# VHH binders against Bifunctional adenosine 5'-phosphosulfate phosphorylase/adenylylsulfatase HINT4 (HINT4), part 16

Target 1, 146 residues: Bifunctional adenosine 5'-phosphosulfate phosphorylase/adenylylsulfatase HINT4 (HINT4), of Arabidopsis thaliana (Mouse-ear cress) (q84vv6)
Amino acid sequence: MAGVNQACIFCEIVRNPTTTRLLHTDEKVIAFQDIKPAAQRHYLVIPKEHIPTVNDLQRRDEDYSLVRHMLSVGQQLLQKDAPQSIHRFGFHQPPFNSVDHLHLHCFALPYVPRWKAIKYKSLGPLGGFIEAETLLEKIRPLLSKV
Short names: E, the ipSAE of ESMFold2; O, the ipSAE of OpenDDE; V2, 0.75 times the mean of E and O plus 0.25 times the DockQ between their complexes.

## First folded at step 9 (VHH; framework vhh_sonelokimab_d1)

Design V3 (from U5 with L106Y; at its last look DockQ between E and O 0.96; V2 from the best seeds 0.86)
Fold by ESMFold2, look of step 9:
Structure V3 (fold): chain B 146 residues (1-146), chain A 124 residues (1-124)
Amino acid sequence: as target 1 above (146 residues)
Amino acid sequence: DVQLVESGGGLVQPGGSLRLSCAASGFTFSSYVMGWFRQAPGKEREFIGAISRTGGRTYYAVSEKGRFTISRDNSKNTLYLQMNSLRPEDTAVYYCAADEGYDWGYWPSEYDYWGQGTLVTVSS
């Protein structure tokens, strides 16, 4: 079935939500705690549909809307759970993702331990971690000028 | 009781090849990212590479220069390291390790379970 990968650990979480405590669920996404938090709070927001990486997102309304919704969910969760912390939102880009199922990292800083910050460093055009707002600009549908 | 057991180490001539195996038991193997590390005498344990839960993605330390290949067989709960074009500087104890995390672990402190190690000696 399209959009589902039987071998994917995140698809399994979507399929069987009773095995992982969900912080959020709706028709498009779920959210849960990272199993090895790298910060005071570290949540993941993932689409229910299996989308492997940020490289599979295009300048399409549905892709843009999905990422915006993922970000909104992450923002709401951290605003509720850690309102006084600095928040950061982003994605690993290949080859730095170990799970091929699109997942938004949502951090309430600081990183714990502090050296974990290096794992989420943006390398600009060389890749690495991409901020959610930067990804949104990359996939924003193009203007019509006709 | 969690166990990781490396095998396949031994003495090999420079330029030779070895295939290491890591047999896993006592945990759900397919739920873990698996990694290989090595430790030469007097040095810290260094990362060689890791492989995703499904085996569909691998990540290698830049120092490996394409000589090593990591694979896994989840039906046999076994992790592999194919090492080619071996050099004396590859002499070390090789360890497999398991990480439940959703990010790659690049440092030993990020891995949950460790094997006892298998010695690889590359010498004329």
Scores: ipSAE 0.742, ipTM 0.863, lowest interface PAE 1.0, mean pLDDT 91
Fold by OpenDDE, look of step 9:
Structure V3 (fold): chain B 146 residues (1-146), chain A 124 residues (1-124)
Amino acid sequence: as target 1 above (146 residues)
Amino acid sequence: DVQLVESGGGLVQPGGSLRLSCAASGFTFSSYVMGWFRQAPGKEREFIGAISRTGGRTYYAVSEKGRFTISRDNSKNTLYLQMNSLRPEDTAVYYCAADEGYDWGYWPSEYDYWGQGTLVTVSS
């Protein structure tokens, strides 16, 4: 398959979906619970295509649509499973990601334990954790394809 | 039976270099993020750095200032820590640890398995 990395643990989940409880699957993305949840709900949404990091995304319709879809899936899952919680969505920016396969963190707050919040701090122009909406603005296409 | 066994520690003069190894067994090594920690006498165990499952990405504590390099060989189930320009304040017991998580582990409580440690003494 194009866009697959055999050594990538998230690609492995995509290839072998029975090994992980999937919360969602469609043509482009899958979602599952983080193996070490940092909040009352902590889900990951990943593309089936191997995209290493947010830095590999471009200001093009395909990438914008993908991230928007990832966010939509995460929002739907948390709205279903934790509607009374505050929700947060974002990505680790390099070098703060240990898995080089694009993955949206979906949190139903609060963090548990509280100190986990440190791992997901946004550092603004300095990087760190980038909010999903901020990323979408960053990769918004400049021109619409006619 | 999970085991992490550090080796390579010893006495070294300031400015010297050491390369530590951590041999892993009893678990799927390539499925874990691996990290290095150290604990000096009377101090808390502190994070040095970690390496991703494939070795393609590393993260280091700011205090390392580029002196330390972490690598791994999954075919040998071995984790490495190259330490250069060693200083007396680097004297500590160095530990390797394994983290099954999908994020970097910055704190000891995040790691699932630990080695027994190897002593590094930097002294003139």
Scores: ipSAE 0.902, ipTM 0.944, lowest interface PAE 0.5, mean pLDDT 95
ESMFold2 (binder alone), look of step 9: mean pLDDT 85; pTM 0.875

Design V4 (from U5 with E64V; at its last look DockQ between E and O 0.96; V2 from the best seeds 0.85)
Fold by OpenDDE, look of step 9:
Structure V4 (fold): chain B 146 residues (1-146), chain A 124 residues (1-124)
Amino acid sequence: as target 1 above (146 residues)
Amino acid sequence: DVQLVESGGGLVQPGGSLRLSCAASGFTFSSYVMGWFRQAPGKEREFIGAISRTGGRTYYAVSVKGRFTISRDNSKNTLYLQMNSLRPEDTAVYYCAADEGYDWGLWPSEYDYWGQGTLVTVSS
């Protein structure tokens, strides 16, 4: 069931979609431009349900499907808006997220300014920025449902 | 008229503690990530830490982690910096700043509003 946090700024966007220019909306997710873009294109895809962080995701079909859908939406948006760019998709891992509402960063590179790349470094087993595909492997269900 | 006003600075001995406050007005305080910076004489302004809009998450520079704690009271439009185990190298002007962004602001250029600063001197 969809959770809501009244104090969450991203939940606010979900509740009041007219206050933010949405690039996409469906039953599960919305997408919008980052308010301070760090690249040629910088979009956020968020679930309508309040999920705080990637650490709250489980190895279950529902969470895997959600993240896969988020990625698909981001890919479609960047393919449409910036097809000639290199695309990158990922999540901040705690403590590197300031908003505790799961959000996929979608980048059409290069970073602008270039130094902002530092904010989205993957640190491997130490955490940092996790690529969307890596997260999907991490939360892949152990058992397949027929 | 946006204002950030730091207070609580002063002289403290090494190993001592100090608590800074930052009173905000003129903008929707709870809509901003708040951060603390400091600038020592002859040095660049450096990031200390930041706190999320709700106060549920914080991020600190390595140099202050474990010693400094950032908190906020949105009902009072106030940001706090608790500094423990102070060292002489902590001597600096301390600034509070506001960031409307969705990521941690790690550099001064990422912040939208700034206070005037308050001096903290750590000396025996």
Scores: ipSAE 0.896, ipTM 0.939, lowest interface PAE 0.5, mean pLDDT 95
Fold by ESMFold2, look of step 9:
Structure V4 (fold): chain B 146 residues (1-146), chain A 124 residues (1-124)
Amino acid sequence: as target 1 above (146 residues)
Amino acid sequence: DVQLVESGGGLVQPGGSLRLSCAASGFTFSSYVMGWFRQAPGKEREFIGAISRTGGRTYYAVSVKGRFTISRDNSKNTLYLQMNSLRPEDTAVYYCAADEGYDWGLWPSEYDYWGQGTLVTVSS
């Protein structure tokens, strides 16, 4: 039963969805509200498969497609629930993630309280929070293998 | 009936070491991120560091990184703080705290449960 980690709290949510109010579920991902929201809306989209962090993603079609699907789900949820807000999507990079199960943060801004913005600052080459589109470009498959 | 009880505080000389413990009860310990904070006389409560639910990831304030080590034993419902190379500025009441959130809690307002504190005095 590859892809399930019994100690992982997010794997538990995947395995037992009746304990968490789900906003979305499909074959590959689930989405739910962050337990301590940092913005007007703050959703998490996670793969059902246990992937620890962004560092475990490669330039591989399946990884790229997964992250693209996660982003699409987050975008659809926020477009439905908060169409008039500015939206932001991204991931913590290690060591700034406290849960080792890949999760996309989906924000409908502003942050609440506003100081929470500090937790999601992108530091560019220094790391920190990475925007989903930036991650997608970093893992986009190369077509050099002819 | 949630309880967090710190122990192991005391008087030490500069350069010395102490190990603090935090015994947890009344909640599912492994479901919480655990953190350590300290409060020096006349100062605000200061974040020291935090440890993930599994213990596999830690995050430290710059002032203590390399000198302090946070660990946990989920089978014993116990959080630890190993404090080495202690300095007079480490003198404070040390608190353990528990956070159910999915992000690192860096401020006291982000933590759900608190211990009563244990005093550490570093003085020659």
Scores: ipSAE 0.737, ipTM 0.862, lowest interface PAE 1.0, mean pLDDT 91
ESMFold2 (binder alone), look of step 9: mean pLDDT 88; pTM 0.899

Design V5 (from U5 with S109Y; at its last look DockQ between E and O 0.94; V2 from the best seeds 0.86)
Fold by ESMFold2, look of step 9:
Structure V5 (fold): chain B 146 residues (1-146), chain A 124 residues (1-124)
Amino acid sequence: as target 1 above (146 residues)
Amino acid sequence: DVQLVESGGGLVQPGGSLRLSCAASGFTFSSYVMGWFRQAPGKEREFIGAISRTGGRTYYAVSEKGRFTISRDNSKNTLYLQMNSLRPEDTAVYYCAADEGYDWGLWPYEYDYWGQGTLVTVSS
């Protein structure tokens, strides 16, 4: 009864993690190693809730807080495991994600092999890979009277 | 144990259409991203496109230019490639491949299982 989408491979990891070693778990997110790492360290942080892509996030406190938490978890893990490496955090934007379950890529660089960098290239306004801090600014809640 | 078997290749006239199938066995088909590659004589295998585990998302090489459509039927453990408006330069051996990864596999080394290929010849 854990996940919301039975066809989603990441929802399956959330509800049945016996085959995936979790690096972190709490009430909102889990983190684990990418099964085919693109860098010396390549972790994924995902919400337990099935949120398909970055396009499903709004300028809401809940969404902003979730992404901040995902980033904080990724930062803590890489600070512990690879403190001497340059770190990078971001998300694929559709159609460049192959899994429709929001996941933060956490890299300890360089990429291995180095040409994998092309998969995580930011295309700016045209899309591609979006840095986590850029996404946070994009979804930062606006001022409200209430 | 694991098998991927392409079928549907053959001789087709320029401008024609062809539908390739890839039958999978020996693994949980729905747990894999599936991809299509092709290899023309004297060239390296090149990526055509891939389809997500659920079939809900596809990713195509830019050079494909909208003539090819990838689909899958997880209930039949079968992957498909619909090719339209075929040209002589599409002549190649076409391969299906399976990738357990969580990113799109763009290069052959990223795929775990491969079929033996099916020859497509586009010629008058």
Scores: ipSAE 0.797, ipTM 0.884, lowest interface PAE 0.8, mean pLDDT 91
Fold by OpenDDE, look of step 18:
Structure V5 (fold): chain B 146 residues (1-146), chain A 124 residues (1-124)
Amino acid sequence: as target 1 above (146 residues)
Amino acid sequence: DVQLVESGGGLVQPGGSLRLSCAASGFTFSSYVMGWFRQAPGKEREFIGAISRTGGRTYYAVSEKGRFTISRDNSKNTLYLQMNSLRPEDTAVYYCAADEGYDWGLWPYEYDYWGQGTLVTVSS
């Protein structure tokens, strides 16, 4: 459901931004550090609007633009904070997400500790972790406006 | 003072059912992912499953999927584990645990708080 979910912990962060150190905020998204980082840098970018999962995104300009913006924000943050590291961006696909509020994982690798990598594996047709660019291709609008 | 107290353990026959409860206090229960683990004698503590903060999503170990069901009542600060079709190999001490993280906690290391455990014995 669009808007705000009162029971959602990420919506709570959006509503009360002073409770979490924000790395970025604009009209559409906020970014903050994961409270249990899995890498030397581990940031989350979330929309202010409550979108439960990647499966709720559609092949429309609005959703495509939102995810592209999320990725851009994550890229900028990691470029600033960890320019010499390898960067990875992606989403959990259900049921591998514990928070049903769309959130982009932004990693400056390596994973710490190493075994954390298991949590972010792509499982191909079985789902798992989907790369941000792969998701963007999936939700790209079919028709472009002239 | 954080507390997790498991209850409902006991002796059951193979094929039987048992429902465990975990009563939480001393922390904001609804802000944590809750999980169940078990540890058999001489074995490592193993993940059974976890439930999201709102209870809207669950994640189970592949070996336990279908027989075990996790639920929670945030108004009662209580976590539940329904176990069906129990087997002798299910004999273990069962633990509830709390994880403040934003991802599923799959390993004991990831959990912040633990109960003392309740013994479940499956035997004919």
Scores: ipSAE 0.892, ipTM 0.939, lowest interface PAE 0.5, mean pLDDT 95
ESMFold2 (binder alone), look of step 9: mean pLDDT 86; pTM 0.880
OpenDDE, look of step 9: ipSAE 0.885; ipTM 0.936
ESMFold2, look of step 10: ipSAE 0.758; ipTM 0.864
ESMFold2 (binder alone), look of step 10: mean pLDDT 86; pTM 0.878
OpenDDE, look of step 10: ipSAE 0.889; ipTM 0.937
ESMFold2, look of step 18: ipSAE 0.780; ipTM 0.872
ESMFold2 (binder alone), look of step 18: mean pLDDT 86; pTM 0.882

Design V6 (from U5 with S52N T54V; at its last look DockQ between E and O 0.90; V2 from the best seeds 0.83)
Fold by OpenDDE, look of step 9:
Structure V6 (fold): chain B 146 residues (1-146), chain A 124 residues (1-124)
Amino acid sequence: as target 1 above (146 residues)
Amino acid sequence: DVQLVESGGGLVQPGGSLRLSCAASGFTFSSYVMGWFRQAPGKEREFIGAINRVGGRTYYAVSEKGRFTISRDNSKNTLYLQMNSLRPEDTAVYYCAADEGYDWGLWPSEYDYWGQGTLVTVSS
């Protein structure tokens, strides 16, 4: 697999998909439940390619499309599993991510327990948790293909 | 059996330094985020910082950033806490802990395994 990091726990999941219950898999991404869910539903969507953080994403079609796809997958999963809940999608920005493999947090709110909300607070220009849509705007390609 | 054994604690003068170690056994060390906590007498156990599985990223409590450094050696199943510029208020029992989660564990309840602790006393 191109872009695999042998020391990365999420790459390991990608390499050994039978070790984790996957909610979704396709050519580009997999999705699974967070091992310690922070909400009634807490899914992670990750690319199969090892991309360390949101800061490694560029304003190019490939990265934009990837994140859009990740978001789409998360939305579909939560719409299916928790359609009556408020959904939130976002990423930890360094240094607030412990796993250096890009992963979209997909929440069906409320947080459980409630105090876990602190871990996913957006800190504006200071970083913290960035909403998926905000990230997409940030990495939107400058030149659109006509 | 899972074991975390802290060592390196002791008496140190203000301004001094200590390096704590935490030896892990009985579980896959490299699969866990490792953290340091401390608990002073009569106070709650508080988060110092954590280090991710591969050791490439750390997260510290705001109050401790700059003085304390966490590192790990996965080949030795050992976690370290370098403490510099120690103050009397740093006096506490220091604990290492392991978290299997994918996010930073900021609270004690998030950690799966704990050491017995090692006492650090900062006094003139």
Scores: ipSAE 0.897, ipTM 0.941, lowest interface PAE 0.5, mean pLDDT 95
Fold by ESMFold2, look of step 9:
Structure V6 (fold): chain B 146 residues (1-146), chain A 124 residues (1-124)
Amino acid sequence: as target 1 above (146 residues)
Amino acid sequence: DVQLVESGGGLVQPGGSLRLSCAASGFTFSSYVMGWFRQAPGKEREFIGAINRVGGRTYYAVSEKGRFTISRDNSKNTLYLQMNSLRPEDTAVYYCAADEGYDWGLWPSEYDYWGQGTLVTVSS
């Protein structure tokens, strides 16, 4: 059966959230707590659609709108749940993602334990973890009317 | 009961190859990132590499890149480590481990289940 990949653990959460408490759900995304949090709060926002990585996003209105929405959801959740903490939002770039389903990491800092910060280092032009706002500028449509 | 059982270790000459297997039972194998670690005498357990749930992405420690290949067969609940161009410094007990987390586990404390290990000795 061509094109069916039932092995994606995040697609499974989208289809059957019985074992995962959702913090948010709408037509395009869901959000939930990482099962091994690396910070005081560590949420993931994922599209319901299976998009493997940030490398599969294009300079299109629909991709830009999706990532903007993911970020907005993450921001709202952390502002509600941890308003006094410093917040950080970003994505692993391949090969540093272990799940091939686009997911926004939403942190309320500090990292716990503090050494986990090394997993989320931005390496600038060399890659690594990419801040959500940086990704948004990277995929912003050219010559957009809005 | 959860079990991880490594096999395929043994004595091999420098320059030789070995393929280690790790048979998993008692949990949903395809739901876990799988990793290989090793521990030489008198040293701490060190990360070799890991493979994602579907087997399409691997992450290797810098020191082992190019000689070792991790693969998995989810239909057989088995993880593999192909080791080529073996050297005496590769002598160690090799462990497989399973991690349910959504990030790469790079340290032993990040893995949920462990095998008992299989000894690899590289000597003339």
Scores: ipSAE 0.709, ipTM 0.839, lowest interface PAE 1.1, mean pLDDT 90
ESMFold2 (binder alone), look of step 9: mean pLDDT 84; pTM 0.857

## First folded at step 10 (VHH; framework vhh_sonelokimab_d1)

Design W1 (from V5 with S31K; at its last look DockQ between E and O 0.93; V2 from the best seeds 0.86)
Fold by ESMFold2, look of step 11:
Structure W1 (fold): chain B 146 residues (1-146), chain A 124 residues (1-124)
Amino acid sequence: as target 1 above (146 residues)
Amino acid sequence: DVQLVESGGGLVQPGGSLRLSCAASGFTFSKYVMGWFRQAPGKEREFIGAISRTGGRTYYAVSEKGRFTISRDNSKNTLYLQMNSLRPEDTAVYYCAADEGYDWGLWPYEYDYWGQGTLVTVSS
């Protein structure tokens, strides 16, 4: 209800992680394995607060800090669990997300099977998958001029 | 037991419309992404589109954009496919399928449950 969505499956995981083993939990985010991994390792980092998509993020300190924290958590997990793999971090942009709860995809590559890579292609100005660092630059707060 | 049952198929003239239904039972319908696939004679089963758990988001194969509309009614455990401006190449067996995954399933192997299909024939 307050900061959660009753119909959202990821909000349900936040409320009741009975069958979902959490890899990380703190005051702002949780992390867990994707139920159908697309790579050697495929983790999701999500805010506890229900934020539907990357389009709902603004150039605000709290939004920027949240995404930086999500990325940091994902990086730490993959550095621990798959230090020898190439890592990739990013978000689906609408309509390519099937769950309307902001979630960072954390991959230890390669994709399995290899053709799953098509789901995570960045399409540049046409949208698609956006790398976490690119999103951070897009939402970096503007400096004050006063 | 899990069951998906398609209905609404049949013979239709080119340019016509059909609405397919998929009745679900034996699982919590609202926890699954639902998709539609079809298989034309001599071809592989191909993705048409999918709809999110809440019904609030849809994703369509590029080739089918604009003619087909996917919807769902979670209170009735039913998935729908509205097909308009039908053409002979739309002739196929149409399948509904359910996917517990957190990404759009684009290939048949990504779906957990399948219906037995309903035949749609578009012929003059």
Scores: ipSAE 0.802, ipTM 0.884, lowest interface PAE 0.8, mean pLDDT 91
Fold by OpenDDE, fold request of step 11:
Structure W1 (fold): chain B 146 residues (1-146), chain A 124 residues (1-124)
Amino acid sequence: as target 1 above (146 residues)
Amino acid sequence: DVQLVESGGGLVQPGGSLRLSCAASGFTFSKYVMGWFRQAPGKEREFIGAISRTGGRTYYAVSEKGRFTISRDNSKNTLYLQMNSLRPEDTAVYYCAADEGYDWGLWPYEYDYWGQGTLVTVSS
């Protein structure tokens, strides 16, 4: 079981949920508004377990299920709070993440101001921002040959 | 009161090295991403790089990769900028800044606190 990183600011939020207004909490994840939102709705969904980055995820059922759950939570929140907006979900890939605790960005577009879009640009094979669905495909468990 | 105080600036010859420090006080240093900026005469303030809260991750402007290294000591509330292979075009006032955000701050207006700056002059 991956432990809590005492120096991690997101682990701190998990440990002290009263310090941050949580939009969602369950056994696996919490969600909260980004402190400097890049859109009219900008939510972060994070696992309670300390997982540093998307690169630490493996092609296994537990990781796939976790990310899928994160996405589901984000979708539900934005559907509730901004149903008329275009929604975008994704992750920063290293080195473009400043917090080494896996966090899903959930946006109700457009970006505000518009230039903030550059922070979440997908760079394809060079990395950058990866769409949540793309990540899910990447970490999809391989069917074990029976 | 929040304070960021840069030090270590001065005159250095081309090819030389210099290490800048930024002493922080008045806020919880470890809760902020820290960044370095510089402003040359007649130019806009430009991003050099930033370091994550724990120091475990850094992000540099493409133009500065390889010569500059950012580090921090949270126990001392201090941010550092190691500059090597300095060039005349590196002449500028260097600023440290603090960002409470969860993304990299790439632009000056994203940072919450600023130092007064320290002058670095690279000249033969």
Scores: ipSAE 0.905, ipTM 0.947, lowest interface PAE 0.5, mean pLDDT 95
ESMFold2, look of step 10: ipSAE 0.778; ipTM 0.869
ESMFold2 (binder alone), look of step 10: mean pLDDT 86; pTM 0.887
OpenDDE, look of step 10: ipSAE 0.897; ipTM 0.941
ESMFold2, fold request of step 11: ipSAE 0.792, 0.776, 0.790; ipTM 0.883, 0.872, 0.881
ESMFold2 (binder alone), fold request of step 11: mean pLDDT 86, 86, 86; pTM 0.877, 0.876, 0.879
OpenDDE, fold request of step 11: ipSAE 0.905, 0.904; ipTM 0.947, 0.946
ESMFold2 (binder alone), look of step 11: mean pLDDT 87; pTM 0.884
OpenDDE, look of step 11: ipSAE 0.899; ipTM 0.942
ESMFold2, look of step 12: ipSAE 0.781; ipTM 0.874
ESMFold2 (binder alone), look of step 12: mean pLDDT 87; pTM 0.888
OpenDDE, look of step 12: ipSAE 0.874; ipTM 0.927
ESMFold2, look of step 13: ipSAE 0.786; ipTM 0.875
ESMFold2 (binder alone), look of step 13: mean pLDDT 87; pTM 0.889
OpenDDE, look of step 13: ipSAE 0.891; ipTM 0.935
ESMFold2, look of step 14: ipSAE 0.761; ipTM 0.865
ESMFold2 (binder alone), look of step 14: mean pLDDT 87; pTM 0.886
OpenDDE, look of step 14: ipSAE 0.895; ipTM 0.940
ESMFold2, look of step 15: ipSAE 0.774; ipTM 0.868
ESMFold2 (binder alone), look of step 15: mean pLDDT 87; pTM 0.889
OpenDDE, look of step 15: ipSAE 0.896; ipTM 0.940
ESMFold2, look of step 18: ipSAE 0.777; ipTM 0.871
ESMFold2 (binder alone), look of step 18: mean pLDDT 87; pTM 0.889
OpenDDE, look of step 18: ipSAE 0.900; ipTM 0.942

